# VH-VL binders against Flagellar assembly factor FliW (fliW), part 11

Target 1, 154 residues: Flagellar assembly factor FliW (fliW), of Carboxydothermus hydrogenoformans (q3adg3)
Amino acid sequence: MFILRLFSPAFGEIEADESQIFSFPEGLPGFSHLKKFLLIRHRDNSPFFFLIAIDEPEIYFILIEPSRLLADYHVELSCEQQGLLHLSEETPVLSLNIVRIPPEAKEMIINLKAPVVFNLQEKIARQIILDADYPVRYPIPLSKVKEKADAGTK
Below, E stands for the ipSAE of ESMFold2; O stands for the ipSAE of OpenDDE; V2 stands for 0.75 times the mean of E and O plus 0.25 times the DockQ between their complexes.

## First folded at step 4 (VH-VL)

Design g59 (from c8 with light chain S93D T94Y; framework fv_ficlatuzumab)
Fold by ESMFold2-Fast, scan of step 4:
Formats: sequence, C-alpha cells, structure tokens
Structure g59 (fold): chain C 154 residues (1-154), chain A 124 residues (1-124), chain B 107 residues (1-107)
Amino acid sequence: as target 1 above (154 residues)
Amino acid sequence: QVQLVQPGAEVKKPGTSVKLSCKASGGTFSNYAMHWVRQAPGQGLEWIGEIIPIFGTANYNQKFQGRATLTVDKSTSTAYMELSSLRSEDTAVYYCAREEYYYGSGSYYGMDVWGQGTLLTVSS
Amino acid sequence: DIVMTQSPDSLAMSLGERVTLNCKASQSVDSYVSWYQQKPGQSPKLLIYDASNRATGVPDRFSGSGSATDFTLTISSVQAEDVADYHCQQYYDYPWTFGQGTKLEIK
C-alpha cells in the first residue's frame, strides 16, 4: 500500500491511502481525461463525500449519500451498466450523487439523474445516467440533511 | 474565449416551424447546459428551456411544452431550438446562452456566454 | 411559476451617483438569483450570480445582495457606460423566470 500526498487548492495538503483511489475508466461526463479520483468522507457518519481528481486536484466534487435523505430514491442499473461496473450480487457497492451548495445557501441542488456508483471491491466507479426520469437539479433544504443524519446516530 | 454564433434573422409564416441554430466557436458544450431565452419587442426576457447534453436531459417552460424541441449536435458543436405552430406572438429575438453545469469546485457562474440573438419575425 | 418583479421600471441618474435596483420573488428562491446587464441592441451580459458573486471581468462598482424574496443590485458610482436595461433572474425552480427589467438612463 502507498500513501498518496496531494495538494488541493480547496483542501490543502492531503494524505490518503491508495485504497481510497478509484479508477473511472471513462472519467466523468465532461471530464473524460480524468481517470483517477480520491474519495474522502467529510467526517465519520457524515452523508457528504469529496471526490478529488488526482491529476488536477483543483477539480473536486461534493457528493451526498441519497439514501439518508430520500427514501423514495432508487438506483436501478441495467444489466449492461452492472457489467461495466463489474457488479455481482455479492459486490459491495456505494452510490452517491453530486451536489451543489452555494455559499450561504439554505438549500442544496442534487443531481438525481446521474449517480456515481462505486465498486468498493475492484475500486472502479462510473457516473451512471439512469433510465428513470429523475431530475438533474433537485433542491433540498440543508436542514433536512442534518435531521436525517442526526436521526441515524441516535 | 468561446463565442455562441447565431444567424441574424428568420422570417416565417404563421403555422410553420423554425429551427434556430447556435454554434459554439472556439469551444464545446461538454460541461454546459444550453439555454434558450427569447425577448419580444420592447419586453423582458422569457426562458424557453435548457438542454444538458452530457445527461441527455432537456427541461422546458410549460408555456412552450409540445411546441419547442431542444437538441444538440456534438460533432458540430451546434445547439438547436425548433419551435412549431408559429404565431405572430412568437415574433422575438431568440438567444442561446450557456451555463457551466459541472458542480465541481462549486463553479456555477450563471449564463455567462450569450449568442448575439436571432430575430424571428412571424407575419402574414 | 415564480414571478420576479423589478422596481423601479426606469430611473435616470447623474454620473457618480449610487443607484439601487430592486428585485422581488413571489416566493423564496434562496440565493439562486442572477443579474444581467443589457445595453441597447446587445445581448444580456452576466453581472452577478448566486445573489452576491460578481462575474469575471465585472467592475467592482457592481454588487449584489439579498436572499429569500428580496434582492438588490447596487452600482456605487454610475458611469455613462452603465446605460442599459438590468434583468434579475431566478434559477431555484422551473421554469426559470426573469423580472421585467429596469431601464437605467443618465441625466
């Protein structure tokens, strides 16, 4: 195992295990040239994650675990999409959605159309465009995030 | 810097359809939502809809639902708006505008680049 | 639809004066508001996004403020080149909507 050191303009000096590195075989839509990302959870039991491009650390994404906020949100992958992610019924998988949180905002915007699905065993991930008609821009109060997270830790 | 290039004018008869183009010069649409906004003579701006090509998603103002269709041709970096069943009240300048959509680094900058607009006249 | 209402409809200012333009949303739009400048015969130009952030290249005499339903664009010292229509816009909910515009003229 190697210890990775990065400088991120947003996060400063970062030291991370190589095990936190995920390969994106096709990058992200709009960022096809970026193939390796660091996934960092904001804090223990936080619903928030940061996804930082290793080759261009000024590029990062804020992700949220949608199951903690939206009980009716379901990520259903086609057989082809499961194949692209090397998923079997036993594979541990993490599904997160990219969010935007403007400074001083009371609500964040979640992209529910295109979750980022992580194969935790093989360390590969892809942003999957769902067939379901979910919105690309879904506003949700930040207060709802705290309420759901706090309820989970009681 | 990227520019959005639109034709200057179009003249159409009522009941016909029009397909307006918007070409990215010096760049692409890869990380952008493309918006269409019109402005009738002497009036304010009216949002028609957006297309977010990377996610295959288009959203419309309900006023134009069923009449407007937004598409993009990635090979020519050209966005299109087709408007059907034209009426005289559709006479307006039609703008395309880009919005940086990726939420990486918190970079939402509004509609930062606009085309010069196409004057659509629907008459007689 | 969320209705954006701008006031005043028009105003005339002297060079160097401070001008304040108002924009009111019919319901809360949080901070999801942009301001655009449109000079005669030209396309709109982004001035402010997220209620208070200046777009790149916009002079520091322009500033935005406000949240929820009440938003303001301020020009601290009006210049001759500021003659234009100014439009506010919400992008909190679909459809995106603009105000009717405020026309700024120099006396």
Scores: ipSAE 0.581, ipTM 0.840, lowest interface PAE 2.0, mean pLDDT 87

Design g62 (framework fv_flanvotumab)
Fold by ESMFold2-Fast, scan of step 4:
Structure g62 (fold): chain C 154 residues (1-154), chain A 124 residues (1-124), chain B 108 residues (1-108)
Amino acid sequence: as target 1 above (154 residues)
Amino acid sequence: QVQLVQSGSELKKPGASVKISCKASGGTFSNYAMHWVRQAPGQGLESMGEIIPIFGTATYAQGFTGRFVFSMDTSVSTAYLQISSLKAEDTAIYYCAREEYYYGSGSYYGMDVWGQGTLVTVSS
Amino acid sequence: EIVLTQSPATLSLSPGERATLSCRASQSVDSYLAWYQQKPGQAPRLLIYDASNRATGIPARFSGSGSGTDFTLTISSLEPEDFAVYYCQQYYSTPPWTFGQGTKLEIK
């Protein structure tokens, strides 16, 4: 069942329910005026997500779930950052990172310094700048993504 | 249209310090990475590194650690390059250049806006 | 460090001719490569990004191709204002970023 119907130039007609809509109180850097985004997984069990601005659907971001690809990558939030996201120890959280994939590229670049953290209970999200010394530009072969996805499923 | 305007030429003695400014005007500043590029007399372009203000991150290319410091003052839309303990081999034109960090679906656009360059001459 | 080697160092041609400039990377940079033009006394100008995408305002006579380690910048029919130095640059990773040494396109 879908409540929302949206036309995206990149994705065509989209149907989504309220559970996929997230509020971004500060927007994203460069897009502070965009406060509502639709989060869609690329395919069932895919590490990729699309984040589409509801008010301007021509604007979208590609995100990846890094925990499936990078075992040593950990998103550790300060107490202040946890407060901004309304997090408690039992809050379900999803952490994704924005990725750049040029047309016909064989490798993608992931921003590991600034994940987008989603509070799945309250439907709010923020891009968080980590204190850890992670790179802003981290290249990963797309073949590694497919390899890791295949190894993780039975 | 965004323009990057750099401070004027500098003539310095070895051991001195210099601080070059790069002021953005006519557009958005905070969603860009600011690059510094050096060009020694008669030589090609050499990347020094970048600063991404929204992430508080400054990254230096090999050979530009220690004496070189990138900073930004967002209140006046100005990026800075400071070089300490100047050496004769620091003589060069220094460029600032902007790369848009978020572009459409996240595609890189390249360094699309450049400052006019600042000549730094180090001689005794 | 990824080294970019441009060839030839100097290319001598006449207006109206086709120019092809090469850039070779010491390891794969996938499609993360840009081309810049620099005229004497001026700052560089972005021509091509992501190996083949023409930057805004760049004339259709400029095109880029290639992936991995081998890249080409083509100017289909040279105009007088095209005689300049051309640089390739990789942004596959953060430091060390690298530029090629440049190809000087000069009037024959």
Scores: ipSAE 0.281, ipTM 0.740, lowest interface PAE 4.2, mean pLDDT 85

Design g63 (from c8 with heavy chain N31S T57E N61A Y102F S107T, light chain V33L S34A T94Y; framework fv_ficlatuzumab)
Fold by ESMFold2-Fast, scan of step 4:
Structure g63 (fold): chain C 154 residues (1-154), chain A 124 residues (1-124), chain B 107 residues (1-107)
Amino acid sequence: as target 1 above (154 residues)
Amino acid sequence: QVQLVQPGAEVKKPGTSVKLSCKASGGTFSSYAMHWVRQAPGQGLEWIGEIIPIFGEANYAQKFQGRATLTVDKSTSTAYMELSSLRSEDTAVYYCAREEYFYGSGTYYGMDVWGQGTLLTVSS
Amino acid sequence: DIVMTQSPDSLAMSLGERVTLNCKASQSVDSYLAWYQQKPGQSPKLLIYDASNRATGVPDRFSGSGSATDFTLTISSVQAEDVADYHCQQYYSYPWTFGQGTKLEIK
């Protein structure tokens, strides 16, 4: 097992194992040069994740697990998109969406059009542009997120 | 360094349509949102809509929904706004402006690069 | 739609004076508020985003403050090149809306 040590201006010293490292073959929009990211869950029952660029740790994204907040949100991938992610029926997958949370925010803005889909077995991920007509800027009250987080897993 | 280049002026008759261009140079606009904003003579700024090319999404102010259409030609790095059923009140300077969409913690930062504007005159 | 109201409509200041420009939103926009400077015959230029963050290349005499519904743009020592219209803009919810602008003139 390889243990990665990383200094992030936002998070300080981070220690993570190799299983948390994902390859982004195309990077992310605006960051095509960044191919390796560290995925960290904020806490065990939190809907929030942090995605930190290994080569430029000052660059990070906040992601949320949308299925825990939005019952009618479904990520449907085409055969081409499944191929790009090396997905098969048995592949464990995680789908998260990038959010913006401004300082002193009462709402967060979720990109529902373009989830980031993680192949947990092969450690590759891609931001996928869905065919469904989901908004790129979807506001959700932080009070709703706090209620879900505070309720725990149940 | 990104520059947005727009034609200086267009003159149209009422009832016609116009298609205004905005060419990006010195960077990429596919990773950014492109906005269209107009300013009538002596008036404030009015937001028309945005297109986020990488995601294929366009959003419009209700006032312009059905009349304005935002498109992008990625091969020429050019954004377009088509405005139909022109009226004299559409006389204004039309700006395109870029908003950087994904940076740092997934945040975005205002409209940081603006075109020089196209003066559209609708006259009878 | 969220209505943005700026005050005053216009003001004239002496060189070196501190200038305060106000922007009020009809409902909370959190910190999703930007300020733009527009000199005569030119395109708007981003000054402040996210209520208080100065844009790249903007002199430190410009600062923004406020949250929710009440926002302020401050120019600490006004200079001749600051003659312009100043616009606030919310990007909290669609449609994005601007204030009517404040004209700044030097005496």
Scores: ipSAE 0.016, ipTM 0.610, lowest interface PAE 6.6, mean pLDDT 84

Design g7 (from c8 with heavy chain N31D; framework fv_ficlatuzumab)
Fold by ESMFold2-Fast, scan of step 4:
Structure g7 (fold): chain C 154 residues (1-154), chain A 124 residues (1-124), chain B 107 residues (1-107)
Amino acid sequence: as target 1 above (154 residues)
Amino acid sequence: QVQLVQPGAEVKKPGTSVKLSCKASGGTFSDYAMHWVRQAPGQGLEWIGEIIPIFGTANYNQKFQGRATLTVDKSTSTAYMELSSLRSEDTAVYYCAREEYYYGSGSYYGMDVWGQGTLLTVSS
Amino acid sequence: DIVMTQSPDSLAMSLGERVTLNCKASQSVDSYVSWYQQKPGQSPKLLIYDASNRATGVPDRFSGSGSATDFTLTISSVQAEDVADYHCQQYYSTPWTFGQGTKLEIK
């Protein structure tokens, strides 16, 4: 059992186990030098996750689990993309999308074109550009997200 | 220190096409959205469209859809805008501009780097 | 399409005065508004993004405020170098749209 202790300016002191650490072979756009990220869920039943760069904890991304908000959204990977992620029929997979939320905003913008796909078994992840014609900028009210999260708590 | 370098001027006849270039100097723009914006003499700014090379997408203002085509040559770090069926009303300065987005802080940095513009004159 | 309307069309100020420029969206654009300064003969320069955040290198006399449909750019003490056209822009919904611009002149 390996416990990571990390200080994030945005989140303070964080303790996490190594199972939450993912390798990003290509990094992320603008951050190709960052190859290891910590993935944490905002809270139980929250659709939100935080992806924090281990080597530069000031850098983090907010991700959402879109299937809980958008029933018609489907992540379909090509054979090549599945190979890059070492996916098989039995591999546990998590697919999340990066969102942008300005400090005072009432709506978030979701990148539906390029989900971040996590291989939960091998602890590797990649941002995958889908062939499907999804928008890079998809606005959705934060009030809709809060209502769904509150219902999940019940 | 990325600069966007554009030609100073182009003169074209009505009915022809033009392909304007925008070259990144001192770095690359491939991870960013590249926008094309025009400004007719004495007028405000008008958005033509964007291309986001990393995501393989281009989006257009419907006013220009079918006439404008945005492309990128990654090997030369050059973005292009083709505009066809030129009219005198297309006379304007055409800018390319880079938009940086940063999802972690919740910020779009707007169009933070602009080319110096190409003056396109369409006349007979 | 979302229409951005700026007011006034032009404004002449004395050095050191407080300047307020307005921008109104035809429908809510949340906080997804940027402001640009365009000096005579030059390309636009980003001043403000996300309604209220100053871009890197922009003097602190420039500030932005507003949300939903009503936005304001303020220059707390206008300087000679501030002579320019100022443009607001929404990036909430495609197509991105700009206001018609406000021309700032010094008396």
Scores: ipSAE 0.496, ipTM 0.815, lowest interface PAE 2.5, mean pLDDT 87

Design n0 (from c8 with heavy chain N61A, light chain V33L; framework fv_ficlatuzumab; at its last look DockQ between E and O 0.06; V2 from the best seeds 0.00; counts 0 for: pae O 11.0 > 2, placed apart)
Fold by OpenDDE, look of step 5:
Structure n0 (fold): chain C 154 residues (1-154), chain A 124 residues (1-124), chain B 107 residues (1-107)
Amino acid sequence: as target 1 above (154 residues)
Amino acid sequence: QVQLVQPGAEVKKPGTSVKLSCKASGGTFSNYAMHWVRQAPGQGLEWIGEIIPIFGTANYAQKFQGRATLTVDKSTSTAYMELSSLRSEDTAVYYCAREEYYYGSGSYYGMDVWGQGTLLTVSS
Amino acid sequence: DIVMTQSPDSLAMSLGERVTLNCKASQSVDSYLSWYQQKPGQSPKLLIYDASNRATGVPDRFSGSGSATDFTLTISSVQAEDVADYHCQQYYSTPWTFGQGTKLEIK
C-alpha cells in the first residue's frame, strides 16, 4: 500500500493513504498549478475536512459537508460539469464546501456558490460553480454543525 | 507586487453615466474579490459592491442596486464600475480594493491592495 | 444593515501616549472585523483583520481586540506618522459596512 508522507507547517508530519489523494486537473482558482491534493477528515465523524496541496503543503483549505449544516442545500451539476468529473449514476461522489474560520471565531463563513466535488472512484475533483443562486459568503454559527453523518449527495 | 491602477479624476454632469477602471498591474487575477468603495469629501468609507472574477458573481449594496454595474475584463486584468444616473451626491473618491478570498491557511483576510482612487466630480 | 459606530470622532494625543479607538457593531459580527489606516491624501491601508491579526508590515505598536459587537484598536505609543483617519469595517455579512472613522492628530 502506498503511503504519502509530507510535512505541512500547519499540520506537521502527515501520513496518508493514496486513496486520499485527488487530482485536480485544473487546480483550484488562484492555484491552477497545483494538481494534487490530500483530503483528510478532521477526525472521525467530523464534518470538517482539510484539503492540502501536496506540492505546496503550506497551502490548505478547510472544507465542510454542507448536509451537516443545511438541509435545503442541494448541489445540482450540469451534464457538462458531470462530464468534467466523469460522473455517472453509479459514481460515488463527495461534495464539500470551502469555509472561512478565523481563530476564536464562533461563526464560519461558507461558500455555497462553488462547492468542491470529488469523484471518489477515479480520485478526481473540481471546484464547481453552481448555476443556482447561492451566496458566496454565508455565515453560520459553528454550534449549528450537526454531529451525525449524513449520506452524500450525488 | 500587485498594484491597482485607477485614473486620477472624472468630471460628469448629473444624469449621465461613468465607467471607472481599475487595472491590476504586476500580477494576475487570483483567488480574490474586487471591491469598490467610495469616500465623499470629509466623510467615511462606503461600500458599493464586489465582483469575484473567478466565479463571475457580483454583489451590491442595496443603495446602488440597479445603478452600479461591476464587470471585469480578464484579458486585461481590469475591473470596471459603471455608475448611472449620476447625482451631485455621487461626488467622491472611488477606490477599488482587492480582497484575497478563501485560500491558503485562512491566516489572511481583508482588502490589502487598494487603488489610488478616482475622484469623480458630478456638477452642473 | 449592520451599523458600525466609532468613537471618538476625533482625538489629539501627545507623542508616546497610548491611544485607544473604539468600534461598535449594531449586531454581532463575531471576529470578522478589520481596521484601516488612511493618511491624508492617501488610500486606506489594512492594519488589522479578523479583529486582532496585524496585516503584513504593520508595526507591533498597533493591536486589535474585541469580538461580537465591541472592538478596540490600540496604539501603544503613538508616533508622528500615525496621524490619520482610522476606519473599522465588518465583513460578517453584506453589505460590508464601515464606521464613520476616527481622526487621530498629534498635539
Scores: ipSAE 0.673, ipTM 0.887, lowest interface PAE 1.0, mean pLDDT 92
Fold by ESMFold2, look of step 6:
Structure n0 (fold): chain C 154 residues (1-154), chain A 124 residues (1-124), chain B 107 residues (1-107)
Amino acid sequence: as target 1 above (154 residues)
Amino acid sequence: QVQLVQPGAEVKKPGTSVKLSCKASGGTFSNYAMHWVRQAPGQGLEWIGEIIPIFGTANYAQKFQGRATLTVDKSTSTAYMELSSLRSEDTAVYYCAREEYYYGSGSYYGMDVWGQGTLLTVSS
Amino acid sequence: DIVMTQSPDSLAMSLGERVTLNCKASQSVDSYLSWYQQKPGQSPKLLIYDASNRATGVPDRFSGSGSATDFTLTISSVQAEDVADYHCQQYYSTPWTFGQGTKLEIK
């Protein structure tokens, strides 16, 4: 059962349900006009996600959950930032980071400075700029991601 | 389309400071990393540093750490580079260049637009 | 700092000849390598990024290849307007560094 159908040049025909659709009240930096995104996981148990603009589905971003790779990375939101996302202590939250993976690259570049934070209850999300001194350009070998993703399989 | 406008020339004495400007037009300022690169007469290109306006971060080559300061004025879409304690070896053309830094479909990872450069001459 | 070494320092070619420019990094830069063209009296212009991707508006005769430490820029059929200095540049780690350049002339 699906409530949304769209075509993306990168993904072809996509059918999605309500739980995968998020509102971005301010869009993303440089894409302030894109207010609705579809979040899909790359594969079962993959740390990678795709964030696809519903109104312009040729535009998409690759996201990764950094907790699988970086034990010391902490997403700490200010009270103001928590308010903008309607977060309370009990609110289910997902935090993902935008990544760039050039052709033939063996390492990806992660933006650790500005995670995309999802309120899973209200289905709103924002890119948040952390106060901590994290790099915008942080390289990680793809082999480490592949190794971690494969660890749960026979 | 997108343009980076720099003043043509500056003349300064050794021991002083200079603040060079780079005004962006024809696009949103927040989408880009702004880089500063210099080229001494007859020499190659030397990267000074970058500033990423949306994140407010600046990174410098070690050689310029403590002498160069990169800033932005979002209201005027203008980037600035201040260089202190000038010496004759600082005589060069100083370029600003933008880089697409937002990692999505259609993004570039290169300095795709350059200003025309400001010739800084440091002499007495 | 990662040292980028270009070869040759200069060359002169006949129109229509194939040109190969080399760039070697002192350590691996993966595929994080760009090529720039700089005509006399002008600012640099991006030709290639990520080692092999042609920038918008760059003619098809320009191509890039290589990874890790060894990279090439190829001009399949050189034209008069290709007279310029060519620079490689790594963006794997800060500081970004450029090669010393290769000067291309038409004989």
Scores: ipSAE 0.452, ipTM 0.804, lowest interface PAE 3.1, mean pLDDT 87
Fold by ESMFold2-Fast, scan of step 4:
Structure n0 (fold): chain C 154 residues (1-154), chain A 124 residues (1-124), chain B 107 residues (1-107)
Amino acid sequence: as target 1 above (154 residues)
Amino acid sequence: QVQLVQPGAEVKKPGTSVKLSCKASGGTFSNYAMHWVRQAPGQGLEWIGEIIPIFGTANYAQKFQGRATLTVDKSTSTAYMELSSLRSEDTAVYYCAREEYYYGSGSYYGMDVWGQGTLLTVSS
Amino acid sequence: DIVMTQSPDSLAMSLGERVTLNCKASQSVDSYLSWYQQKPGQSPKLLIYDASNRATGVPDRFSGSGSATDFTLTISSVQAEDVADYHCQQYYSTPWTFGQGTKLEIK
């Protein structure tokens, strides 16, 4: 089993297994030189994830699983985009959106226009710009995340 | 060091259109939201709109919707704001400003680089 | 639209004095608020973002505080070069909106 160890200024010493490593063939806009990222769930069953650049661990993004917050949000990929992500009918997929949460904020801002789509089988991911007219800046209360998590837990 | 270069002045007659330029020098604007903000003489700042080229999105203040058009030419690293049906009250300094869109470690939040502004005078 | 109101409209301070500038939003903007300094004849310069974070290169005499609807910019010891208009701006909701500005002068 391959265990990656790296130091992040934000998170300290991190240990991750190879299943958490994703290739970004085009990187992310503004970070085209960064091709490998660690995806870490904030805590068990949390809707929040951290995406940390392996080669430059000071660079990281906070992502959220939008299905827990927004019932009407749908990620529809073109045939071209499905091809770029090596998706087939049976491919397990995770779709997350980058969020901004200032340290003492009660609201987060979600980019609903450009989800990051992960092919969990091939371990590749891309930020996809949707054709649908979703906002790039969508504010939502952090309390809505907790309410859905609490409601869904027995 | 990225600099946003704007022309110093433009003079236009009422009823005409103007297309103001904002050129990125020493870098690119492709990974940024580009904002346009105006300031009438002796007045406060007024947000016109933004274009976020990487996400194919442009947003406008309602007052400017349908009259302002924001575009970007990647080949010349130049952002543009076109304002139509000019009136004397459109006389103002027009600024372009960049905002780094990505959130998280090491990023500035807010409009961290501004052009020097173009003084648009609308008079007969 | 969210209306931003600054107070006072103008303020004259003596060198070395502590100055406080206020900004009020018509509805909660959480912590999504910036402050800009604009010296005569110049473009605005970012001072504070996310209500309380100083932008790079900004002297530590500048600080921001507040949340929701009420925000404050403080200059702990006013210098001659601080003569400027100061603008607050919310980026919680589109359209982004600015206050009318506060003019700071040295007496």
Scores: ipSAE 0.644, ipTM 0.848, lowest interface PAE 1.6, mean pLDDT 87
ESMFold2, look of step 5: ipSAE 0.399; ipTM 0.782
ESMFold2 (binder alone), look of step 5: mean pLDDT 89; pTM 0.922
ESMFold2 (binder alone), look of step 6: mean pLDDT 89; pTM 0.922
OpenDDE, look of step 6: ipSAE 0.006; ipTM 0.585

